# Designs tried in a protein design chat: miniprotein binders against a7ua95r516to809. Part 89

Target 1, 294 residues: a7ua95r516to809
Amino acid sequence: ASLSLLSISDLVPDLQFIFFWMSNAIEILYFIQQKSPAYMQTIELMDDKAGSKESLLSATISANEEAMTILEEVIMYTFQQCVYYITKTLYVVLPGLLDCNPFGTEPSSEQCRRAAGVCVCAVCVMPEAVRRVVSVFQTTSDLLQQYQVHSEIQSQMFAYLFFFTNVSLFNQLIDKGPARGWFQRSRVLQIQASVKILLDWAKGAGHNHLAQKFFAKFCSTVTILASPPQQLSQMSWKALCAEHPSLKPVQLHRILTQYQLMAELGPLPIWQPSSEDEAYIYRTVDLLESFENH
Below, E stands for the ipSAE of ESMFold2; O stands for the ipSAE of OpenDDE; V2 stands for 0.75 times the mean of E and O plus 0.25 times the DockQ between their complexes.

## First folded at step 6 (miniprotein)

Design du2 (also named dv9; at its last look DockQ between E and O 0.24; V2 from the best seeds 0.00; counts 0 for: pae E 1.8 > 1.5)
Fold by ESMFold2-Fast, scan of step 6:
Structure du2 (fold): chain B 294 residues (1-294), chain A 80 residues (1-80)
Amino acid sequence: as target 1 above (294 residues)
Amino acid sequence: SMTYYVIIRTDNPEDLERIAERLRELAREMGLRVEEVIREGDYLLVYIKGTPEQVERFRREVEEWLKSQGIDARVVVLEV
C-alpha cells in the first residue's frame, strides 16, 4: 500500500470537523466530572418526604456513568482519527528532513533563530522539507487552540506525534542511512541542524519537556555520529551505554559499527567491544523501533 | 553543551586549506580548543570547545577575516 500524499492543508477541513467533536466531548466530560459529585451530594442531603431520593440518586449515578462512557469513547475515537491522519502526513514528509541542506539555502528575510545562544549564519534558513514538517505540527497546534482542547489532551497528542517522529527518523537513519550517505559528518550536521529547528519549534509551542523526552533516541544517535573518534575512544562500553540510556545496546553497537566503516581510511582507532561487552550486546534482539507504544 | 561545529562552505577547495590554518590560529589566540578539523567536499568542519560568547566572537572574527581576504565562503555555527 502507498502512503497518503495529501498535504496537511488538504486535511484541515476534515480535521476541523473531528477536532470540533472531540473538543465538545472533552468539555462535556469535564463538566460532568466537575459538577457530578456536588450534585450527588446535594441530592443526598435533601429531605425526601415521598421516598424518591434514593431512586433519583441511583438514576443520576447510572445516567452519569453511561454518559461518561459514551463521551470517553467519542474522545478516544476522534483522538485516534486525528493522530492517524496527522501521522500519515508526517510519515510522507519526514524523510525529506534527513535529506535537506540547511547550510546551503540562500538567505531570506525570515532568519534562522539562534541555536542555544549561538548565532546561526544568515545563509542557514529553514529548508522547505523542514518547513513541511513544522507546518504539520503548527497546524495541529492551531487546531487544538482554535477548538480550545484541554491542555492534557494537547500534551498527549504531541507526546504521540513526537514519539512517532522520533521512531520514524531513527528507523530511516539506521535502515537507509549508510546507503544514502547520511553517516558522512557533513550530512549528520545537516540532520542535527534540521532537528534543532523542530526542537526549537516545540520549545516555543510549550512542549519542550515532551520533545526532550521523545526525541532522546534520535538525538543520542546524531550526537554519537557527530562526535570525533578520539572522544568516543576515551569512553568504555559501560560509559557509552550510561551516556546514551535511550539507545538499546544492539542499537548503540550498530551505530558505532557504521561510524567505524565511515572511518575506513582511519588513522585513529575507535572503540572496540570487549568479550564481556559482546555478550551484553547480543543479549538484546531489537534493532528497529516499533510504532506501537507498549 | 560547550561543544560546537564551525561549518564553512566554499566552491574553491584550494581556499579550505588556508581557511583551516587561519581558523587554528584564531582559536589559539582566543583560547579556544580545536579538537578536530575535517574536510568533506566543499565543507570545512571544525569541532571546537568554548563558551557561547567565545564561539560567537570566533564566528565573527572568522567572517571578518574571510571578507578581508576576499574569500567567498559561508559560515554556520552549530551547537552539538
Scores: ipSAE 0.633, ipTM 0.894, lowest interface PAE 1.3, mean pLDDT 79
Fold by ESMFold2, look of step 7:
Structure du2 (fold): chain B 294 residues (1-294), chain A 80 residues (1-80)
Amino acid sequence: as target 1 above (294 residues)
Amino acid sequence: SMTYYVIIRTDNPEDLERIAERLRELAREMGLRVEEVIREGDYLLVYIKGTPEQVERFRREVEEWLKSQGIDARVVVLEV
């Protein structure tokens, strides 16, 4: 039953309601912040015959502070409700991104097939699984614009959605990857292509900086796994840490172990952790990311 | 120059060795640097460095060769 309510299109009426109230609260808060100094100045210019000026000023300050506190709470509550509903939808659609094949099974189009016999596409196609994730992001963006939500709040919304996406994809890759065969080189390249489609959406939507920041861990993981053995075997542990600062020692160690298994490499001395990191490569509590780290 | 994977999938894995040999030959003729060739199941994964123009020409030549050999394969180029 809860799965039938997780489609983004099924949630639009509820999201419209929440965005409406969030946008109203933001506008009222902005009005108070912009107009409060002018109103205080007007009170200071009033005739102070009976000391009423001091009482009015004190009451006005108290009322403004209470109103701003209440509005901030409303904004935070409505923001959290939006995130809750959107991430429930995202949780359902994200696993498919790791299982899909953006290279397709057939040539890119009938037109290309007829003209050339064998078609080589310059770009990957968008699988249905990737389209579903993009649809959640696009619907969110459209609603935020429809209700004229302040740009800083829009950025915070996408920061969290990208954070959630990164955690979900990273954790699934690390946790389920061995059983699902996701560390095979062809599967890593499929995943890389799918993530590129998401990054292209984020860039076109004006969120490139946020996507680069919050997808860094997952992207670093895929970049390492996609590297040819000739290049990766020449990079020391220290160099890999420096190139991929988003990865914790336990995470980098796990990724290199999976890479070694799939490339059929024996242990490489150059990949031995630094003395500083050696204690941390076995901290399995740090292997998976928490959704609460935002 | 830039780095690319040229990814080839076929349902007929007997063709992979023949395809790999042709790709290496063509890359040598074009002066493209082939960093690695990996055979994985039905996939041939070729990691190359070249200009966008060289890689596009490489892709077209591979397409035409596959057609001439009657090999049913899908070719994808992924910039790294």
Scores: ipSAE 0.493, ipTM 0.842, lowest interface PAE 1.8, mean pLDDT 82
Fold by OpenDDE base, look of step 7:
Structure du2 (fold): chain B 294 residues (1-294), chain A 80 residues (1-80)
Amino acid sequence: as target 1 above (294 residues)
Amino acid sequence: SMTYYVIIRTDNPEDLERIAERLRELAREMGLRVEEVIREGDYLLVYIKGTPEQVERFRREVEEWLKSQGIDARVVVLEV
C-alpha cells in the first residue's frame, strides 16, 4: 500500500500481534528474573548426591540466561516493529498538522454525528488534521493498555513517538516552511494552536512531562515565529538562547533569519550571535534534527 | 502567576475591536493583568498574567460572552 493510504486502523491487526508477543515476553522475562534466585537457592539446599547438584545448578543457570537473552531479543524486536509501523503512520499524518487551521469551522467527526448528533467532546471538536495525529497516539495507548504492557515500555514508546513527531515537525518546518508559507504569522498561529491541542491531549493522557520534554524544540521554534516583531526585535541573541535552550545556535540563527525575511526586517545587530556561538551557526549539519539521536 | 497567550480568531474581523474591549474589561474584573493586546488580521492576540485557574475561568467567560453575542470565534489559550 502506498504510504499515503496507510492508516493506523489498517495496522491494528499486525500491531495487536506484535504487542501480544511483546507483552508476553516481558511477563515471562520478569517471571524468570524474579523466580530464578529462589529456584537456584532451592537447588543449593538439596542433598548433594554425587555431584549432581553442581551440574543441575550450572544447567539451570545456563538455561535461564539463554531464555532471558532470547526474551530480551524478542522484546527489542517487537518494540522496534511497533515503533516502525506507528512512525510510518505518523509520517503520513504529521504534514497535515502544519497545514491545519484549527480556527476554521470543520465538521465534527462523522462517527460522533451518527451516534449523538453534535458531540462536544474534546476529540470531536478537534480539527481533523489534529484528530488524525491524536488517533495514532490514542490507538497506540489503547493497544499498550489492552495488552497490559509494562509501564516503563509504554513510557519508552511514547518518548520515542513524541521524539519522532518533534523531529519530523521541526525538520519540515525548517526545511519546507519558507516555501509553504508556514513562517507567516497567521500560519504560525494556526500551527501553534494545533500543537497546543495535541499537547493538551498528551496532558490528558498522562504524558505531559514527556510531551513537554520532547516537543520543546518545535514549541520553541513556533513560539519565536509567533512572537510579534516589536517584541522579538527587542530580544538579544543571548536572551533568545537562554529562553530557548533546546535550539542549537545554528537552528536559532536560521529561525531568526527566516523571521527577518518574513517580517521584512533588516539585519538586527541585537540578533547577532555571540563570539562563542559564531562558529556554531555555520554548522549546517546540525540544522536539521536527526532521528538517530534518541 | 504565569504568562498566557490567548489567541482569538473570527471570520468577522469587525468584531475584533469589540472583543478586545470586552477582554480588557473582563480581565480587569477578574484581576488579571493584560500585558499586551495585538490585532493581526483576523486574529486577536492577548497576553495575560494569572494562575491556571484564573486563566481557565477567563477562557470560559470569554467563550460564553462570545456565544451570547452571537460571535463565531475560536479561543485558544497557550502557556508562554
Scores: ipSAE 0.308, ipTM 0.760, lowest interface PAE 1.4, mean pLDDT 88
ESMFold2 (binder alone), look of step 7: mean pLDDT 83; pTM 0.798

Design du20
Fold by ESMFold2-Fast, scan of step 6:
Structure du20 (fold): chain B 294 residues (1-294), chain A 80 residues (1-80)
Amino acid sequence: as target 1 above (294 residues)
Amino acid sequence: SMTYYVIIRTDNPEDLERIAERLRELAREMGLRVEEVIREGDTLLVYIKGTPEQVERFRREVEEWLKSQGIDARVVVLEE
């Protein structure tokens, strides 16, 4: 079995083991944090003869510090392993999202109204490629619930998964998009509809705030590329920067340049960067986002 | 007013010019602003500004006209 054929379900047994240990370490850490102050106060109230109280106090502090350090390391390690395996699976399935068609050719009866062979569809179909991405997120959510992982840790997990997804999709679109035809308006609308399915899943799962925050860059990119020339031509560079603050000047400039070419708006630049942004654009070599920092 | 894409896919791309012209006429009659009309292969993309009620009415008028002409097409509306 190659990685391109490996589904998230194949990783479930390994992920269950890691989540089990992570959950246990979190619970033990929380228990120590809750009970330690009361126990220390009890020791402090003891009668101190021959220095036994000071010895016991010192030993208790050392034991608690060592235990907490070990538990924090276990939590960090297991969290990082979960992220590693889940993002490795996402990396394989995410490019398919940019090539799929959520509008379909044969809509279901539930989603359409028909009149003499004409079909009007109100809801997009979930493509297999989008289903695979949603399955990774849903399986992660299910495992976090199964092992009763604290909501704070769940939020941190999805924050990173959304961050990774955003970076992966943005980099794929910017780097490979022109050669793959992904900057064509029809393709951009298909991408936008597919992304909306992911965002709707996140909202239903209680992660709307995280999705809005971490998908901002890719969503801004798709929004610009889906805009009609009449609308974009009426906006200044300053207005576009203000409306899309998640995009760096060099990224916005690349997107607008590709948009101008695809919309056949002529060879001359329509959008004029500010002096400071122009200087930034000329000094910046790397357009792509890093997976290591947000 | 919101912005919408009306996506029309037909088995006969030769009809797209006629469809595009009729869509512009219907939009004008309904007071809808057509920002852009794009033709790509078998697909026609119409970017319009209007209220949800105006866009739904436009969608129905498009469907009725396609039916009257015997054109087999799929119509999808996407909110921006």
Scores: ipSAE 0.012, ipTM 0.518, lowest interface PAE 8.2, mean pLDDT 79

Design du21
Fold by ESMFold2-Fast, scan of step 6:
Structure du21 (fold): chain B 294 residues (1-294), chain A 80 residues (1-80)
Amino acid sequence: as target 1 above (294 residues)
Amino acid sequence: SMTYYVIIRTDNPEDLERIAERLRELAREMGLRVEEVIREGDTLLVYIKGTPEQVERFRREVEEWLKSQGIDARVVVLTV
């Protein structure tokens, strides 16, 4: 029984324990940061009749610095453990998002209004594969709320989860997409609709800015692949780079090359990189993104 | 003017060519710009530019025509 094979629900008791300790460490750190200046001011205002004021001040500074260092280490460790287990669960469920079909369902007209938050006038319902991903994000949000974790830490948590999701989806699409048929227009539109459900969830949860920032690479990729040839062929390499700044030149070149093949636009390259970008593309071996935040 | 995909999937892929021809006719009659029509397996994809009202009317006309012909198909409209 590997943790990477467990559902998010199976990990909740372990996550509750870790979130509990993280939340407590954050609260203690916050207390020290907020109360220490006032207490230090009180010591500084004391009459030093016995010559003990400087000793007390020095001891208080040293004790506070030591306590803050320990608390920061506990917060970092517990944060990293939460991220580790949550991302291991995400890694298992994310491939399903690329293979699901949000268009093949039979929702009632009433239920379509709720689901149509994703697609106006479209027969879209949340596929099971997308629901599993949303459940990981929702459970994380619920735990952060349950343990009253400060908003800055909540933002850092979702920044990393969105970063991880973006990298995972992008790498899978680039690496396995051609063999899996994921670059076909119909499949790309299904992927776009599924990602829109995730982005809508993030907006509802108050994380729209983070989602827009950290999903930019995957969203750019899907946007390009969903574009008709008439739209893409009227854009220069420079214009495409400007429109999709999240994509590295080597990644954009690979996506456009695959698009050209799938759209049967002929054997000669249409989008020619600038000389600077061409040199970068030529020397760059790895197309995939790193899971480590640089 | 927004851009849309009208997505049609049928359990009988043999009907897709007839559906595509009728879609082009309806778009011409309604003054809609059809930028692209793609057939992929059991699915027909129509990329069009128009107002939300024009596209919704197009979807309804397509669905009504499909029913009149006894064709079992799903019609989905996606904003790009």
Scores: ipSAE 0.409, ipTM 0.789, lowest interface PAE 2.6, mean pLDDT 81

Design du22
Fold by ESMFold2-Fast, scan of step 6:
Structure du22 (fold): chain B 294 residues (1-294), chain A 80 residues (1-80)
Amino acid sequence: as target 1 above (294 residues)
Amino acid sequence: SMTYYVIIYTDNPEDLERIAERLRELAREMGLRVEEVIREGDELLVYIKGTPEQVERFRREVEEWLKSQGIDARVVVLEV
């Protein structure tokens, strides 16, 4: 069976074993790190009538260093395995987020929530495609909590999952968006509302800072595409670069070019890159994001 | 002030031009700045700037007007 056919629920039993071993390795590592200094102090305070104190200290230091190295390798391996299986599941479900409509299909829908005095339908309706993505994040959170994985490792895992999600969504939108109609204003607003559901989930789960950091590129892209022509045409290239620092010059140029085409803003480019950035917009190798973080 | 999209969904695309005209009139009367009005298929997208209170009043007025005309439509407000 292909990994692309597996749901997150199908992976839970295998993930449970990996999380169990990872959690145990983390706890042993931190126990050694916290208790070793106290134990070493105890040895140092012992009477050294037989001349064995120095030998015991040296042996204890060596054994602790070796044990910590092995535990760090086990933690790294199990972490990478968890990320591998979870991101393979995410890769299958993420494209659906770009095609769904979170605003519903019923003209008289009363499924709307008030936010700051206004009704926002997206906060009341979760499309099946968005639910599948949220389910992957929620299942991951549940497993981390069930096996009491240290908070620092939990944060690192969601940092990577958000990084992966951002890269996947950005690359899909840039590469396939024009052919799929995803740059049309109505579709962009649907995408923005769907992403808001993911960001709201992350905030509720205690990962708001990580979500803000790692979704910055995709959020900047959607924000630009959702802007009216009058607002964007009032901004210079330099001002747009400053407003969207997560976007590389080639990425910003591609987004603005697609925006011009969809908004029918004439045949000539309105946004001219600075002379300094002009060389970078022709580096197509930098257009799509890498799934390898540096 | 904040920025919003007001989205109108209707099963009667023939009513969209009339709805768009009324939306522009209501926004003008309420002192809301309309930056853009887009028609796409069976949808109207209105980009407006205003306070949350002004936008909520606008939503309510639009819904009441649609009901008074017998138009079956849904109004969604998205903060952008």
Scores: ipSAE 0.457, ipTM 0.818, lowest interface PAE 2.3, mean pLDDT 81

Design du23
Fold by ESMFold2-Fast, scan of step 6:
Structure du23 (fold): chain B 294 residues (1-294), chain A 80 residues (1-80)
Amino acid sequence: as target 1 above (294 residues)
Amino acid sequence: SMTYYVIIRTDNPEDLERIAERLRELAREMGLRVEEVVRTGDTLIVYIKGTPEQVERFRREVEEWLKSQGIDARVVVLEV
């Protein structure tokens, strides 16, 4: 069976189980951290007539440290498993975001006013492909809320999911974009609109700060590619590097080269790399992003 | 100023060139900067910079002009 048929809904029961264990491990760890000092103090105040107080304190400290280590390992493992399954699902649905047409989406009656055959829409309907991506993030958010997972862990999970999404979209656009026609002017504008819808969801969900941080590279890429030829041709290489510090020289050079081809621009020296950057513009190892995040 | 896409979709793609010409004229008359006009299939995408008030007025003028010409089209505005 094709993995392209896998939906986040198919994973919900397994994810609920993993989130349940993660939440419980976090609560037990917190309980031990809160109560351990008080219990140790009661032992210290104990009458040591049998000569066992030192042994009991030592054994209790050792047992609590071991228990906390095991719980931390359980939390890490369950977190990694959630991330694994969620990102595996994201990887399947993300290419659709680059291929969909948000401008062709039919608005619902509640979002559209018609006047003599002209329909004016106050809010654009989310395309199915974008909705599939949002559904993965929304389901993750719902599960984190349902199991009352600590806000710091929620932030770490969305940080990683946004990091993964950014790398996946950037790599697909750079690597497959030319063959797929994604660098065509109309296609780039559609991609920008789809990305805007996704980022608006993240803002509404309270993750605007994480989205701004972890989508920087893909957002810079889309911003450059969506720029009108008249506007982009007035910017120097130095100015583009300054506005888009998340992009490596080889990445910026590849983006501008594709833009020049698709916009049918002649050979313009305006986007010439600096002498310092020229040494790195052909390093293929720096073109695509790694999924590793330390 | 903010950036917007004014998207027009019509049942008659043959009208898109005439629509594009009129949209450029209306924008010029209103003192709006049209950065780019892109056509794809039955859809016209106008990249425009302006204030929310200017863009809303532009949308209404476009809607009224389409109605006056008997053109059946959808007009959608996206802030980008």
Scores: ipSAE 0.206, ipTM 0.689, lowest interface PAE 5.5, mean pLDDT 80

Design du24
Fold by ESMFold2-Fast, scan of step 6:
Structure du24 (fold): chain B 294 residues (1-294), chain A 80 residues (1-80)
Amino acid sequence: as target 1 above (294 residues)
Amino acid sequence: SMTYYVIIRTDNPEDLERIAERLRELAREMGLRVEEVIREGDTLFVYIKGTPEQVERFRREVEEWLKSQGIDARVVVLEV
């Protein structure tokens, strides 16, 4: 794609401006919410001459409601603008994650795991393509921290960014994977390692819960495709559906069909859809995920 | 038991057959089950079932053997 058209670094000045406005709008909204009850009480204690007290109360309520509505619109607008610029940049760098090799890089202590009292090391250094994706998330995190954006808004932003990433990666794998060779198990293992690096970054950044929730579909897909034939051929359709509930029947059917082709397996009776799901494997409109969260 | 891929990448693909033979021998000596060995270009993917202790010991033995042979290769363990 064209990396020269959209660099996250090139967008930082514009993003800083938008984050500044968003942060200020949030702070003002919070201030009004906290101080409004106390101010209303002071009006109630005022001297009521010619019915002015109730007029002041009504006017204050109306003014506060109007101000809150305007601030909520500003927050929504600035949030949508940040998401637009960040996801546009992200879309350009995401295909590289599916097409890089993390096994050719130098060792990193970050990839060492401890289990049963011993160290099991996945000795990978972040590939440049993965680094480009992480850079978008890290820059977003840095800007949210720099402008002290409330944690709930930060969580909502990363929820959407992870949702977008999951949809983009899943759709690219399903739609372009066969032509690109991405369904070969060696390629799938490279993709799995790259995604693991990305998920480890998310955990370190305090977003593990969001990453687990919003990457479920892509992670399920990669997990199935990484399985050796001896293992996967022992799992029934029902067992796969139970283990991978994020996958729709048409999606699971497509994945298994691609797996059969790449592993040079004939049709397996145990992978036939249940009677309940048989009609749903033909719902081609549900094959690719929507970028709209609705 | 956990499942793992032991992944070996080398700048000299000519060594891959010798590496694969030695990996199978080492696994047998350690009582480890090698489910599958995939060769793709410059890389070997070894699917293995075992405890973390067994897999880490296997990784170290593989690395030591590669160094003893003067083979320039990269060894990575991926938990699946």
Scores: ipSAE 0.242, ipTM 0.693, lowest interface PAE 4.2, mean pLDDT 81

Design du25
Fold by ESMFold2-Fast, scan of step 6:
Structure du25 (fold): chain B 294 residues (1-294), chain A 80 residues (1-80)
Amino acid sequence: as target 1 above (294 residues)
Amino acid sequence: SMDYYVIIRTDNPEDLERIAERLRELAREMGLRVEEVIREGDTLLVYIDGTPEQVERFRREVEEWLKSQGIDARVVVLEV
């Protein structure tokens, strides 16, 4: 392969260079796929007086298959390296999103802004913590566009980045939220507004479907925590499970238990799990999400 | 969406009870359903059900009332 002269491990820290090589490998793979049938037809049309036509055809097929395998490995490796460094950066900036206040402290007398269902007065710019997360997504989008990476690969990358973001935020909220006061209604609304800014960015970038799919668990959690007790008490356990299918029974039970404590609802058994779900509620290994499963 | 939070933060938490009373009165006058009113420290959270137009008018009426009373507070509306 033409890329075998480079040490790929030396390129891992440089996202721009990795995107460049990924794009090149994709173009070469596409060239082979498009030109191979025409070349094979040329061989088939040759006069085989020396009995070499089948050997030439077999050798060409083998060479093309080997080249495509190497290019696919390069594409996979470069994709994995991009994802690795982007998610490593996201992991550092994501915790700030759970502690920021998107509603601001400085008054604006001119106008209130609404961003797809959020009417926010005196918020002129997104919080620094949210801006840092958006900047990672925007830089990724810019690099994919600059190197003209196929839309399917762009979708795969953002699917994983949204999946990673969802898992990171959900795990932090569930694991650390009660101790940090994140389950207080005012804090939940700040988190909801911050996440809405991310979702609005994703919609503007053409990734609304992916964002809705991969943020479902975190969005369900925030929706439940933001709901008034009267609304939640009107819903049976079965209805809550149906409305929040992304949440496992143990996760839903933990959220409702924490909600009940924070809302000071007392000992009322408002939500009773089904007999089938009771067995799963006590499996602690299923509480936090894995970065491997989706 | 028909559901909204009106979020009011003030540097003087003692004003929150008076603010809450006025908010309930304004909501009733405007035909808005108030489902929940929560006080958390310096913040008042009001869950209301209404049209976008009603909620925006409610926000303006609340802001104007706060200014008329000399109350320094921030009003934010969040659709849920």
Scores: ipSAE 0.579, ipTM 0.872, lowest interface PAE 1.7, mean pLDDT 79

